# Designs tried in a protein design chat: VHH binders against p49116. Part 49

Target 1, 238 residues: p49116
Amino acid sequence: EGPLLSDTHVTFKLTMPSPMPEYLNVHYICESASRLLFLSMHWARSIPAFQALGQDCNTSLVRACWNELFTLGLAQCAQVMSLSTILAAIVNHLQNSIQEDKLSGDRIKQVMEHIWKLQEFCNSMAKLDIDGYEYAYLKAIVLFSPDHPGLTSTSQIEKFQEKAQMELQDYVQKTYSEDTYRLARILVRLPALRLMSSNITEELFFTGLIGNVSIDSIIPYILKMETAEYNGQITGAS

## First folded at step 4 (VHH)

Design g42 (framework vhh_7n9e_1)
Fold by ESMFold2-Fast, scan of step 4:
Structure g42 (fold): chain B 238 residues (1-238), chain A 119 residues (1-119)
Amino acid sequence: as target 1 above (238 residues)
Amino acid sequence: DVQLVESGGGLVQAGGSLRLSCAASGFTFDDYGMYWGRQAPGKGREWVSGISWSSGSIAYASSVKGRFTISRDNAKNTLYLQMNNLKPEDTALYYCARYSSGKWTYDYWGQGTQVTVSS
């Protein structure tokens, strides 16, 4: 019985669409977000513990937590994505829509609050200087969450989550031995992920998808893709 | 889950009238601007009419100005398009969409309802 995650699961390399356009547009943002989503799903499906739960459980877990995984990915890849620039462009457009009477002030407030929560989360992770190993195990803790409504096999999921927590604790205590409270500071950031609406994330980052397709509806197809198809999605143009 | 379902299309003779409806669900309808678009056979999508969340701002494509009227009933989560004095060139698949300012475009679209004008 080995560790939950191998060295290959610590590596998380996002390849951005190139070249970056002179003006940010919906296509570039959606392609960038889609690459991150596909990278996150490929990461999850490569974990032996995840595979052991079976296809139906895998689909249910990812449907329940994709927004949390995606948000952790945004924080981890914030610099390579120039996330602050993307969010600033979205904010500017939201402010313009109130002047044009296209959205209610209440809706703009909801979306702005979501962006502020996202910025605060990413900023807190950056200030903590979360490393690649820590991100891998935080993603595992989120992935193996037994407490989402409608899940089956919750006892097995809980055991994998506990294993992730144990291995993160062991790593932090050995690597950051002088920082007694580091693990606690990291773990108290996770509840904030569940306060962010997956519907607003979808509107902000995935509006460029063709048709009225929700992320929830495409998850089973992404999880069934062969590795070559995954690699095509993360290196191709959207 | 955002759903937009159009209805009210059909066959009508030139000079006739039709009223299209778009039933919205899965979001707070009165927070969003809405639009009607159409796609004629062999052509790209054409913007027809838009209405703000409050109905305070309304706009029409020049081809339909004076003939079509967009309206909404926020209590019923329904968008309407009253089409009068229909012409054969109005033949198209008509669909509704929700405006998304965060993405600079309309983000959720219905499957559409077919309008065919004969003469």
Scores: ipSAE 0.014, ipTM 0.497, lowest interface PAE 8.2, mean pLDDT 85

Design g43 (framework vhh_7n9e_1)
Fold by ESMFold2-Fast, scan of step 4:
Structure g43 (fold): chain B 238 residues (1-238), chain A 119 residues (1-119)
Amino acid sequence: as target 1 above (238 residues)
Amino acid sequence: DVQLVESGGGLVQAGGSLRLSCAASGFTFDDYGMYWGRQAPGKGREWVSGISWSSGSIAYASSVKGRFTISRDNAKNTLYLQMNNLKPEDTALYYCARFGSTRYPEDYWGQGTQVTVSS
């Protein structure tokens, strides 16, 4: 069979809402994050191997890994999103919440730790100068994870994950031939994605989405969207 | 998913009392400040009263101060509004809300419970 990913799966271009407001607000952050989420879902659905698993398996996989895919997307698009500016605005709001006693110190600590983990992950990926091909394969490794509870077709999912790992290895060895340990440095970053809470990601980035509906609840609907609807969401033409 | 379910509204005569309850789920209730808001027909949302996560800080709108009392039971994940000496001007849909914590400045609002005060 041919490669797991084609050159079309390497392209990952986020179009930001325009104009950027003078002060960051929930609407701008939510719209930006939603565009990234829809781009990530459209990317996953375009993979023939993913399509071959069937709708029920596709929904289960994306429900299990959307936070990992989204976080990889945040890292990949950090510059386009001005992610550091968004996170700084959130931190400022948390500091004000402490002063006004609107949120417990324990909750603020939990959310701050999440933001620090996210910043550390994005900084690590930036320092490694991860390219578009490497991001595409890392997303594929995360997507085709056979170890989530409740999954069916786990043997086929594992085969696709192994294929993603092998193609990433081949790419890195060929492209970065003088850096014999690059693949190891990249792969050791992936476990950190599973330590980040999807509930905190949802609260930080998706408050206000479709009347505050959870991401888990809307995933089946997003995956059923026609290609034109996906394109409208990811380009902001809605 | 964050869910706020208000109850306790109804029809009452001027000078009467009502106790509103808000059952919260889908988040750690004792980590968040909460408030009550209201919306009269044809008007925007008005803030009524707020309470911090610990009950250490409480505030009231001037229109209800001395008549309404906000409280919470963190063990029951429930917010309360005791409304005394009700006036026709208090007629509104009353909403329970969670203060925005990690997002600027978005709050989560419930669907509301109707309070009607007859003269």
Scores: ipSAE 0.000, ipTM 0.333, lowest interface PAE 11.7, mean pLDDT 84

Design g44 (framework vhh_7n9e_1)
Fold by ESMFold2-Fast, scan of step 4:
Structure g44 (fold): chain B 238 residues (1-238), chain A 119 residues (1-119)
Amino acid sequence: as target 1 above (238 residues)
Amino acid sequence: DVQLVESGGGLVQAGGSLRLSCAASGFTFDDYGMYWGRQAPGKGREWVSGISWSSGSIAYASSVKGRFTISRDNAKNTLYLQMNNLKPEDTALYYCARHRTGSYPMDVWGQGTQVTVSS
């Protein structure tokens, strides 16, 4: 039987593109985001429970939750990414676009609200000082969400989600024994992930590098990638 | 001087078939994964299918699964997309791309070949 996640699933190390440009540009932002997306999807595919669901079901899960996984990854890797600097650059660009009437006011408002929600989420996670074990299990809770439309193995998915919740509870109670309400403070942060649009995330982080290819549409390809091919993409090597 | 050139598009009736080709030059073709994407008028780009350098890993978008087959001939530096049972919804500019090293699987894009499916 054993635990849902092994110690290898707690390790989540993002390698940033080097060197960082003097002024942030769309290419650097998209490259950084793409590395995080690939790391997140590789993390998911390495879980035995995830593989046990079968390729059709596990692909549907990631397609439904990639934005939630990506956002948790942004929060976890905020320091190594200098996320606050990236978001400030995006906000500055949007403010200039407002002054030049290049985008509709309604669209700019939606995008700015998304950025503010993202900043609030990342700040809340930072204030809670979420550790690597907690992040791994929050990602597992999000990944094994049985309530997405079109899923067929919902009972098995629900069992894996419950297992993730139980193992997180056990860890928090033993590790942070003096903070009886820590788990509750952490879990109430998760619903905010579903208020953030995957389409807006894609526009903010991915549009300039990959053209208009949908992240949702490439997920099946990434999940079936051979380990050598995956490593070549995340390390930048031939 | 990396180049990808698509061909094989055209006008076809619903239920018909087309085979697209992508000729690669300027790089070692069998060191890279490849993919097919498409863009319909007034819509964003959509990933269609991907194939690893060895052909050991192949994936399809749900909308084309069972109808399209991706393949490659490393000796000829050519990527193929066999499209069967075509639907009007498949009308798009089809393009190939080289697997990107570093993070995302897209690096070099072709200019595309137009596929038009009449009802």
Scores: ipSAE 0.000, ipTM 0.275, lowest interface PAE 15.4, mean pLDDT 82

Design g45 (framework vhh_7n9e_1)
Fold by ESMFold2-Fast, scan of step 4:
Structure g45 (fold): chain B 238 residues (1-238), chain A 119 residues (1-119)
Amino acid sequence: as target 1 above (238 residues)
Amino acid sequence: DVQLVESGGGLVQAGGSLRLSCAASGFTFDDYGMYWGRQAPGKGREWVSGISWSSGSIAYASSVKGRFTISRDNAKNTLYLQMNNLKPEDTALYYCARKYTGSWGLDYWGQGTQVTVSS
C-alpha cells in the first residue's frame, strides 16, 4: 500500500481569467472562484483513495466539505487571486450600503463577519507559512471527514483521514524538525473552517453563475468533467 | 428599464398571514440577489430578508426570523415573502429591491405594497 498523496497532488496551480478588470465585478469574481472550485474538485478526483470510495460516496463527501476545500484553496491561492483586493472591494461597498440604506443591516453584518473570519484564517495560514505539502494534507484531512451526516463507508473514510494525518505528521517532523509545536499550530486552524457558512461563501463568490444553478447541483457534473475542461474558460459552450 | 412591482398587501388581524409577491422585469432576474424591506409610518426603511440568485443563501432580520419565509421562482421572475403570525409592529409599506450588480448593496426598489396589521 503506497502513500495517500503523491507529488502530483502537491501541485495546485490556479489559472486566473485574463486580465483583472479595472473595477471588480460579480462575473470576474465568479469566474475566478469557479476555476478554484473546479481545480479543488479535480484535485480530489485525482486521489486514488477518493476514487476507491465510489461515485456516490465521492459526491456526498464533496457536497459536505466543498466550502472547507474552497476556503483552504482561497488561502493557498490568495496572492494569485488578489483575494485581499476582492475582499476589500466588497467591504468598501458594504460600508457604503450601510450609510446609504438601512435595508440590508443584518445581512451586511453576517457577510462582514464572514469576511473577517475568512481574512483571519488566510492571515493565520500566511503567518504560519504553510507549504504546498501541508496544504495538500490539510485538504485531504478535510476531504476524508467521516463525521458528516448521511455518509456511508465511514470506517474507510476515517482510515483515509488517519492516513492523511499520519503522513502530515511525518512530513512536518522531517521538514520542520526544530519546531516541535508546528503540527499542533496547523491543526488547530482546521475547526474554524466548519464555522464558516457555505451559503455566505456562495453569495460572495458564486452570485454570477448563469442560470438557476447551486453549488450542490453542479458538484456531480464537475466530478465527472474531463481534465481538459477544468483549465479552460467555459464561455457558453454546451 | 428595470421594474419591480409588489402585490399581496392588505389588512389582516394580529396572528394572521399574508403572502407578498414581487414581479420583476427589464433585467435577467436569475443574475441578481433580491431583498424585501419595509418602512413603517414616520420611520426609516429597514431590511427584512434577502435571498441569493440561486436560493442557496437566505437571511432574515431578527424581528421576523421564524415567522417570515422568503422564496423566489426564477422561471416566473417572481420574489415572494410568506408572512405568518403577523404582529401590529409589522404594519409597514413592504417593497422589494434588487442587489447592486457586482457587489453587496441595493440599486432598485419597487413602490411597495401596504401591510396593515390590526391589534
Scores: ipSAE 0.000, ipTM 0.133, lowest interface PAE 11.0, mean pLDDT 81

Design g46 (framework vhh_7n9e_1)
Fold by ESMFold2-Fast, scan of step 4:
Structure g46 (fold): chain B 238 residues (1-238), chain A 119 residues (1-119)
Amino acid sequence: as target 1 above (238 residues)
Amino acid sequence: DVQLVESGGGLVQAGGSLRLSCAASGFTFDDYGMYWGRQAPGKGREWVSGISWSSGSIAYASSVKGRFTISRDNAKNTLYLQMNNLKPEDTALYYCARYPTGKYSLDYWGQGTQVTVSS
C-alpha cells in the first residue's frame, strides 16, 4: 500500500547549539543530546504506520527502543556533534573519578565498557559508509521491534518491521548492486544496540534535561508536542 | 528516576546538634560518592562534605571541619550528616547529592531539609 517511509523520512538534519564552547559543560552536552532525541521522536511520529498503531502502542514502542534510536542518531550525526571530542572528555574525567574515589571501580568499568561499545558501533557504521536511506530503514527496523516485553499489537508491529526489512533489501540491492553482502554486514550491527544500557546513556547525555526525571517518564509528553514545539527543540528556538 | 529525600532538619539552639538523613532510591547507591550541600537565604549553594562510595575518602569544608561528620550505610541506601556545636551561620537548606559520573554530568540533588540555628 505504498512504501513504509517516504523521501521526507530520509532527511535527518541536526542543528547543534552554536558555537561549541571551548570547554565542554553538562548544559551543552544535554542540549545537543536533547535536540537529537527530539529530532528522532519527531521522525518516528511522522511515519504513517507508526501513527496507525495508536498512542498507547507508540509510547510503549518508543520507551522500549529510544536508546537504540538515539544511538543510531549519534552514529549518523557523529561528525556534526563532534561526538569523539565529547566522549574523550567524558573518558578523561571518568578516569579521574577512579583516583578521587567518587565512583566504585565496578561502575567506572561499566561506564567505560558502554563508551567503548558506543565508539565501536559508530566506527563500524562509518567504515560501512551507511547512507541516509539505510539509516532511515535501520531506525524503522528498530522502532517496529515486536519482541520487547509487554507490547500489544505485536502482529501489526512485526508486519511493519518486515516491510522495513524488505524495503531496505530492495534499496541496497538496487543502489549497491556490486556489493552482494552489504545488507548482511549492515544488519549484523543491529544486535549490539540492545547491549547498551539506557541508564548509562541517560547519565552521560541527559542529566541536565529536566533534573531528576527519566527519559521514560517524559516520552509521552515529547510524543504529544505540537510540531512548532518540536521544531523549536531541534533548532534551539526560545 | 533518581530520588534523594532528606530529613532530620529543624530548629535548634546554638551549640546544639542535629542528625540529617538522606534516603536514596532509583540507582545503585554503593556505586557513587555522595555529598551534602547547603544554601543559606540569599546565598549560593555551598559544598559542605563529601564521602566516597566505600567511605574510604571523606572531606569537609573548612567552615564545618571538626563539627560535622558525614557517614553512609550502603545496606540501607542512606547518607547521614551528624552536625555538632551548631552556629547561627549554619542556618541553611541542607540537601544531599550524588556526585556526577564526570564533569559533564549533572549532580542529582534532593529538595532539602531546613536547618535553623537560633542564637
Scores: ipSAE 0.000, ipTM 0.406, lowest interface PAE 12.7, mean pLDDT 85

Design g47 (framework vhh_7n9e_1)
Fold by OpenDDE, second read of step 5:
Structure g47 (fold): chain B 238 residues (1-238), chain A 119 residues (1-119)
Amino acid sequence: as target 1 above (238 residues)
Amino acid sequence: DVQLVESGGGLVQAGGSLRLSCAASGFTFDDYGMYWGRQAPGKGREWVSGISWSSGSIAYASSVKGRFTISRDNAKNTLYLQMNNLKPEDTALYYCARHSYGKWEFDYWGQGTQVTVSS
């Protein structure tokens, strides 16, 4: 029934909060992250194949992969977000927490390792010089992952994932014909996404806005909200 | 080149004390927070204590709080860890580390000094 993704799905433009503060605070970071999260979820929502799975399955898919999608989004939007600066700010905040003895040694290690993994992943993606089409297809592959527990319509999800993979392959062969192993290099980055804790991601990027509300709990709401409602809606959800 | 050199480790009986030192060179010591970590055999590296550049902020892992004291002498470019009431579970290779504010929390480590606490 045609391609899984269209050119419209390649566009992934994140608008940062304005004005940028002189010092990045938790609120700015959380708002930026929320916008990215919304953009990512609404991107998914814009895919006809995603819509075809139904609301319950859609919600389950997003719940299962939101952290991976978000992380890909971080990588893709790293420059626009000034991700290095954001991560530095987070590290500084973490340092303060450490100095205040608010975290256990084990938790400190976990959080620092997570930040490191995020940074390394984004750096690796930057080194690969992943383009917008490739990001779109990678996100689709991640989105339509049939191996998450509790999913319905797994056969259909698998078909969509295969379609995404095939389209990515075709694109890479066409666009990067001289680089025979580019597809493989790109795809082997995906496992790193699953090594990242969604809980820690949530803590680092979202606690300032949603408080005790989990990303899982707000996903259905985000999927139903209009794009124009990005600003201020996260407060309503909490 | 950034260098961190730990010393002061050794064998001590449970309940004993040791004082570790970390000599820093190759960078402006008083611009950086410093940390102690440790790695026991077969385990990963564990955070132990941290101190800000001015010593205004100090923290300890729960496992060592009340027993260990971190300090620094910026004039001597030296980090210290006073370890009291040592326990067998404190046996580890102890590292000093420099804090990196824009990237990974620790960007440089020393070679470590071995602390062994016998029961």
Scores: ipSAE 0.000, ipTM 0.217, lowest interface PAE 13.2, mean pLDDT 87
Fold by ESMFold2-Fast, scan of step 4:
Structure g47 (fold): chain B 238 residues (1-238), chain A 119 residues (1-119)
Amino acid sequence: as target 1 above (238 residues)
Amino acid sequence: DVQLVESGGGLVQAGGSLRLSCAASGFTFDDYGMYWGRQAPGKGREWVSGISWSSGSIAYASSVKGRFTISRDNAKNTLYLQMNNLKPEDTALYYCARHSYGKWEFDYWGQGTQVTVSS
C-alpha cells in the first residue's frame, strides 16, 4: 500500500574517519570502506519490505548484492570519501606491485580493468547528476534482485523490485519532466555493477580486515546482530 | 574464501633447522606474491621474506639473510620457509600473507605457526 521507501531511507550520510592521514594507509581505507558497507547494510535492514522477507532471505540477498550496493555507495559518497584520492593511492601501490613482480600479468590486467570500470561508473553517475532519491531507488532495485542463484521467495523479491522501478519512474518523470530518456540512461548503468568482481573490490578496499575474514563470511553476523539489537530495543533489553 | 594455513613450527635447539609450510586456498595462488612475517609477544609484526608470483624475485630481512630460504610450489598452492642456523631471537609466531595491490605494508592473514628456539 505504502511507498517502498520513506524519506528516512533516502537519507544516506557517511561519516569518515577524521582527519584523513597525511599518507593513506590500508587501515584508513579499510575503516572508511567498512563504514560505508555497514551504512549500506543498516540502510537495507531499515526497509520494511526487506524485513518482511525474513532473516534467511535477507542474508542471501545481501551476500549476493553487497558489491553492487557498495559500488553504488562509493559513487554516491565519492566526494565525502575523496574517492579519487583513495583510488590514486591504490594505483600507485599497484604500480609498485608491477615493478616488483608481486602480481601476475593476468591479475594486473583484471585489477586495472576493475579500477577503470569503477572510475567509469562513478564518473557516469556524477555526469548524470544522480540525486539522493534516485540513488535510494537504484540501491533498492539492486537489493531486490530476484535473479541470483539459490534464492527463495523470488516472486515476492521481484514484486518489490518492480515496485522500486515504478516509484523511481514516477519520481523521474515528475522531477525531470523535460528529460524523457533520463530513466533509461540511469537504468542502463546498472548491468555494469554485475561485471565488477567482488573479490577485487574486497582486495582494493577491505584488505585491512583483522582475522582474515571475508565480507561474505561477516554479512550473516552483522545482519543477525542488527536484528538482535532492533529486537532488544523493542523489548527494552538493548 | 581466501585461506592461508601455516604449519611446521615447533620447539628446536639453537643451531637447528625447521621448514614451515603455508597451504593456500580460495584464490589463484600463482597470481600473487607471497610473504612470511613473524611476531614475538609484545612486539610489532616483522617482515621476514617475500617471493614474487613467478619466484623470479626474492628478498629477505637483513636479520635472516643467509639463514632462511623462501620458496613456492605453484602446482601445490604451497609457500615454504626453510629456516637454518636458528637463533633464540628467531622465536616468534610465523605467518604467511598474500600480496595485495591495496596494501602499503605487510599484514597478517593466517593463524600462524609457533617457532620456539631454546638457548
Scores: ipSAE 0.179, ipTM 0.650, lowest interface PAE 4.1, mean pLDDT 85

Design g48 (framework vhh_7n9e_1)
Fold by ESMFold2-Fast, scan of step 4:
Structure g48 (fold): chain B 238 residues (1-238), chain A 119 residues (1-119)
Amino acid sequence: as target 1 above (238 residues)
Amino acid sequence: DVQLVESGGGLVQAGGSLRLSCAASGFTFDDYGMYWGRQAPGKGREWVSGISWSSGSIAYASSVKGRFTISRDNAKNTLYLQMNNLKPEDTALYYCARQYSGRYTLDYWGQGTQVTVSS
C-alpha cells in the first residue's frame, strides 16, 4: 500500500463563525469548537487506512481519541480561533462563578488546572513551530492508538500507528535535517494529551450544545454522513 | 426568518404511539440536517435523533433506538418523529432543531410540543 497520508491530509482549514460577537458567549465558543471537532472528524474519515478498518472500529477509535484530536486542532488553529481570547473569557466566567459561589472550589481548581495544561501544550507546540505535515502525522498517531479499551482489530490499528510514526520520522529527518533532536521534542509532547479530561474539555467548549448532547452520542451520526452532505458541511456551503 | 413549529404531542398511555411533526420555514430545508431533542421537567435537554438533508444518515440516542423513527419530507419542509412503545420516562417537551452553518451545532429550535406518558 502507499503512504498513510497524502498532501490532501495536510490541509486543515478552519472557518470561524462570522461575525465575531462584541462579547464572547457560550454560543460562539461552542460553534467555533464544533467546527473544529467536525473538521477533525472529516480529516480522520478521509484517510483510506481509517476507512479500511470499518464503521464500528472507526466509531470506537474516534470516541476514544476525539479529545486528543480536538486538543491538537486547538494548538494548530490557535491563531485562527483567537484561542487565548476564548480561554481568557472562560477564566473570567469561572472567577465570577467563584464570587457567586455557584461552583465548588475543588471543581474550579480542576477546571483551572485543565486550562493551564491546555495553554502550556499550545504554547509548547507554537514554540516548536510545528508545521502542517507534523500536525497531520501527530493526529494520525493519536487516531491509530491500539491501546484503548474495547477495541477490535488492534493489530491492524498498531500497524497504521507504526506507519504514521515512520512517515513522521522520515518527514522530519528530510525537512529539518539540521535539528537532530526535533522528533524527540515533538513526540514527548503527546503523552500530555491523554492526561487532559475529555469531560472538562466538553464543559469548557461544548456547553452551548443543545439537548444535553454529548460528543460521544453524535460521533456515530457524523461518521455515517453521506460524502456529498459531509463535503457540503465542511465547506460551510449549507 | 427561520421558524420551526412542532405539533403532535399529547397524553398517551404506556405502550402507545405518537407521531410528532415539525414544520420548517424561512430557509432551504433540503440543505440542512435536522434534530429532535427533549427536556423533562427539572432535567437538562437530551438529544433524541438526527437525520441528514438526504435522509441517508440517521442516528438515535440509545434510550430510544428501536422505538423511535425519524423521517423527513423535503417537499413539505416537514420533519417527523414516530414514537412507538412509549414509556413514562419519555415524558418531556420535544423540540426540533436545525443544524447550524454546516456543522452539527444547533442554531434554531422550536418552542416544543409536550408529550406525557401515563403509567
Scores: ipSAE 0.000, ipTM 0.261, lowest interface PAE 13.6, mean pLDDT 82

Design g49 (framework vhh_7n9e_1)
Fold by ESMFold2-Fast, scan of step 4:
Structure g49 (fold): chain B 238 residues (1-238), chain A 120 residues (1-120)
Amino acid sequence: as target 1 above (238 residues)
Amino acid sequence: DVQLVESGGGLVQAGGSLRLSCAASGFTFDDYGMYWGRQAPGKGREWVSGISWSSGSIAYASSVKGRFTISRDNAKNTLYLQMNNLKPEDTALYYCARHLTGKYYPFDYWGQGTQVTVSS
């Protein structure tokens, strides 16, 4: 059959909320992160192989890997988001939280370690100058992970992951033929994504959500959105 | 299986009143904001009113403000729209929706609607 991803799947353009506030706040950070999450899930939905797995499997896969997809999206869109500025604002907020005795020192340390890991990941991807095709295939490798507990259709998921790996290899070997070890340097970055806590990602980027709505609970609903509905949400057009 | 079932529509004279109900099932009603929308023949969908999970936040479209009242009964998993001083321009299919809290999250479930016809 044809390739796992088409040229349309390489396009990944984040539109930031406007206007930018004079001071960064939880609502602006949450809105920016929500747009990236929407873009990431819409991207996954557009893949024919993903659609072929069926709604229940799609929901289970995205619930298992949304944090990995989101983190790759943060790295890919770091310049557009001014991610370093956002992370600095979060650090300032956390320091104020410990000063006001709102969070335990152990929790602050845990969250700060997460931020350092995130910064290190984004810096490593920037240093490697990962292109749009490489990001698309890395996201596909993460999406089609057959090893999460509770998944059905694991053999088909594994075949799609292998296809993603094969197509990434073909691309890198043809495009970066002079750099013999580029693929290896890229792939060894992926295990770090699984060391990052999805709960801490929610605390850092989604604290502006009203009530106790978790990302896990909203995933099925984002996946059901029609393309036109998604475009209306991220552009603000009606 | 999530379901939203609207009822209470019908034919009414201008200046009259109707009370719409939306019965929710298959999810924890108390965790979600809810809203009412409407669509008149040949027109696009119009947002009518919204209510937060706790009833602490309520909003109305300018066209219905002062005439309509949104409310909810979390114990009964039911959303209501009390419509007073109805006008012919209020003639539409009225539907309820479950709203994920947050500016950019979609309304994730829509009911099938209940028809309201206001004679002039």
Scores: ipSAE 0.000, ipTM 0.131, lowest interface PAE 13.9, mean pLDDT 81

Design g5 (framework vhh_7n9e_1)
Fold by ESMFold2-Fast, scan of step 4:
Structure g5 (fold): chain B 238 residues (1-238), chain A 119 residues (1-119)
Amino acid sequence: as target 1 above (238 residues)
Amino acid sequence: DVQLVESGGGLVQAGGSLRLSCAASGFTFDDYGMYWGRQAPGKGREWVSGISWSSGSIAYASSVKGRFTISRDNAKNTLYLQMNNLKPEDTALYYCARWYTGSWPLDYWGQGTQVTVSS
């Protein structure tokens, strides 16, 4: 059939809102996060294997894994986004919330734990110097996860996940031939993505965009968008 | 899965009183500060009153201070607004909202409850 991913699927270019404000605000962060989410979903839709599974399966897969795809995108685009600056602003607001007695200690602990997990993940990916090909295949492994509840095409999904793992192995062994355990170090990072709360991600990055409607609820509509609508979302054009 | 359902609005004469309720579900209510906002026809949203997760900190907009009282019952996942000495300018759609999740104002609004004050 040919490879699971082509060079076009390795290209992942986030266009940031311009100009960056002098002081970070919720609108800038939500728009930046929205562009990344839409880029991630457009990326998934462009994969022929993904298209072959059909609309219902595609919706179920993305609803199950959007937080993992988004987190991988945050790590991959951390420098373009100035993610460290965004997270520092979030921590500052959390400190203010403690002083204003607006959140319980348990909720503050949960949010802080999520931020630390996210920072740890992004730092580990940066230290491993994960390249564009590796990110593309890690996203594919996450996307084609056959173990989510309610899936009906699990054998076909597992086949595509195995193909992604095989192609990642081939790439790493050829490109980083002197680093015998690189693949193992990369793959062991993936389970951490499932431990991060999608609800906390939604609150941190999407509050101004989504209101009280979950990202899970809007995914079917995003996946149905025409190419022009995706282009408008990721470039900010009307 | 966050839901906020407001009730208790209605028509009242100037000088009258109303008690609004907000039933919260889909999150751990006692972890969050809450607030009441309102929107009059043709105007933007106005913050009315806020209460911390513990009820230890409470604040009011100057326009309602001394007339309105915010409170919460964490055991019942319910937020209240007691409105006394109502004025025609208090006429608005009243919303409850969840506030601050450690980083941003969390603007999860209910559908609102209409308050109309006749002169």
Scores: ipSAE 0.000, ipTM 0.362, lowest interface PAE 11.3, mean pLDDT 82

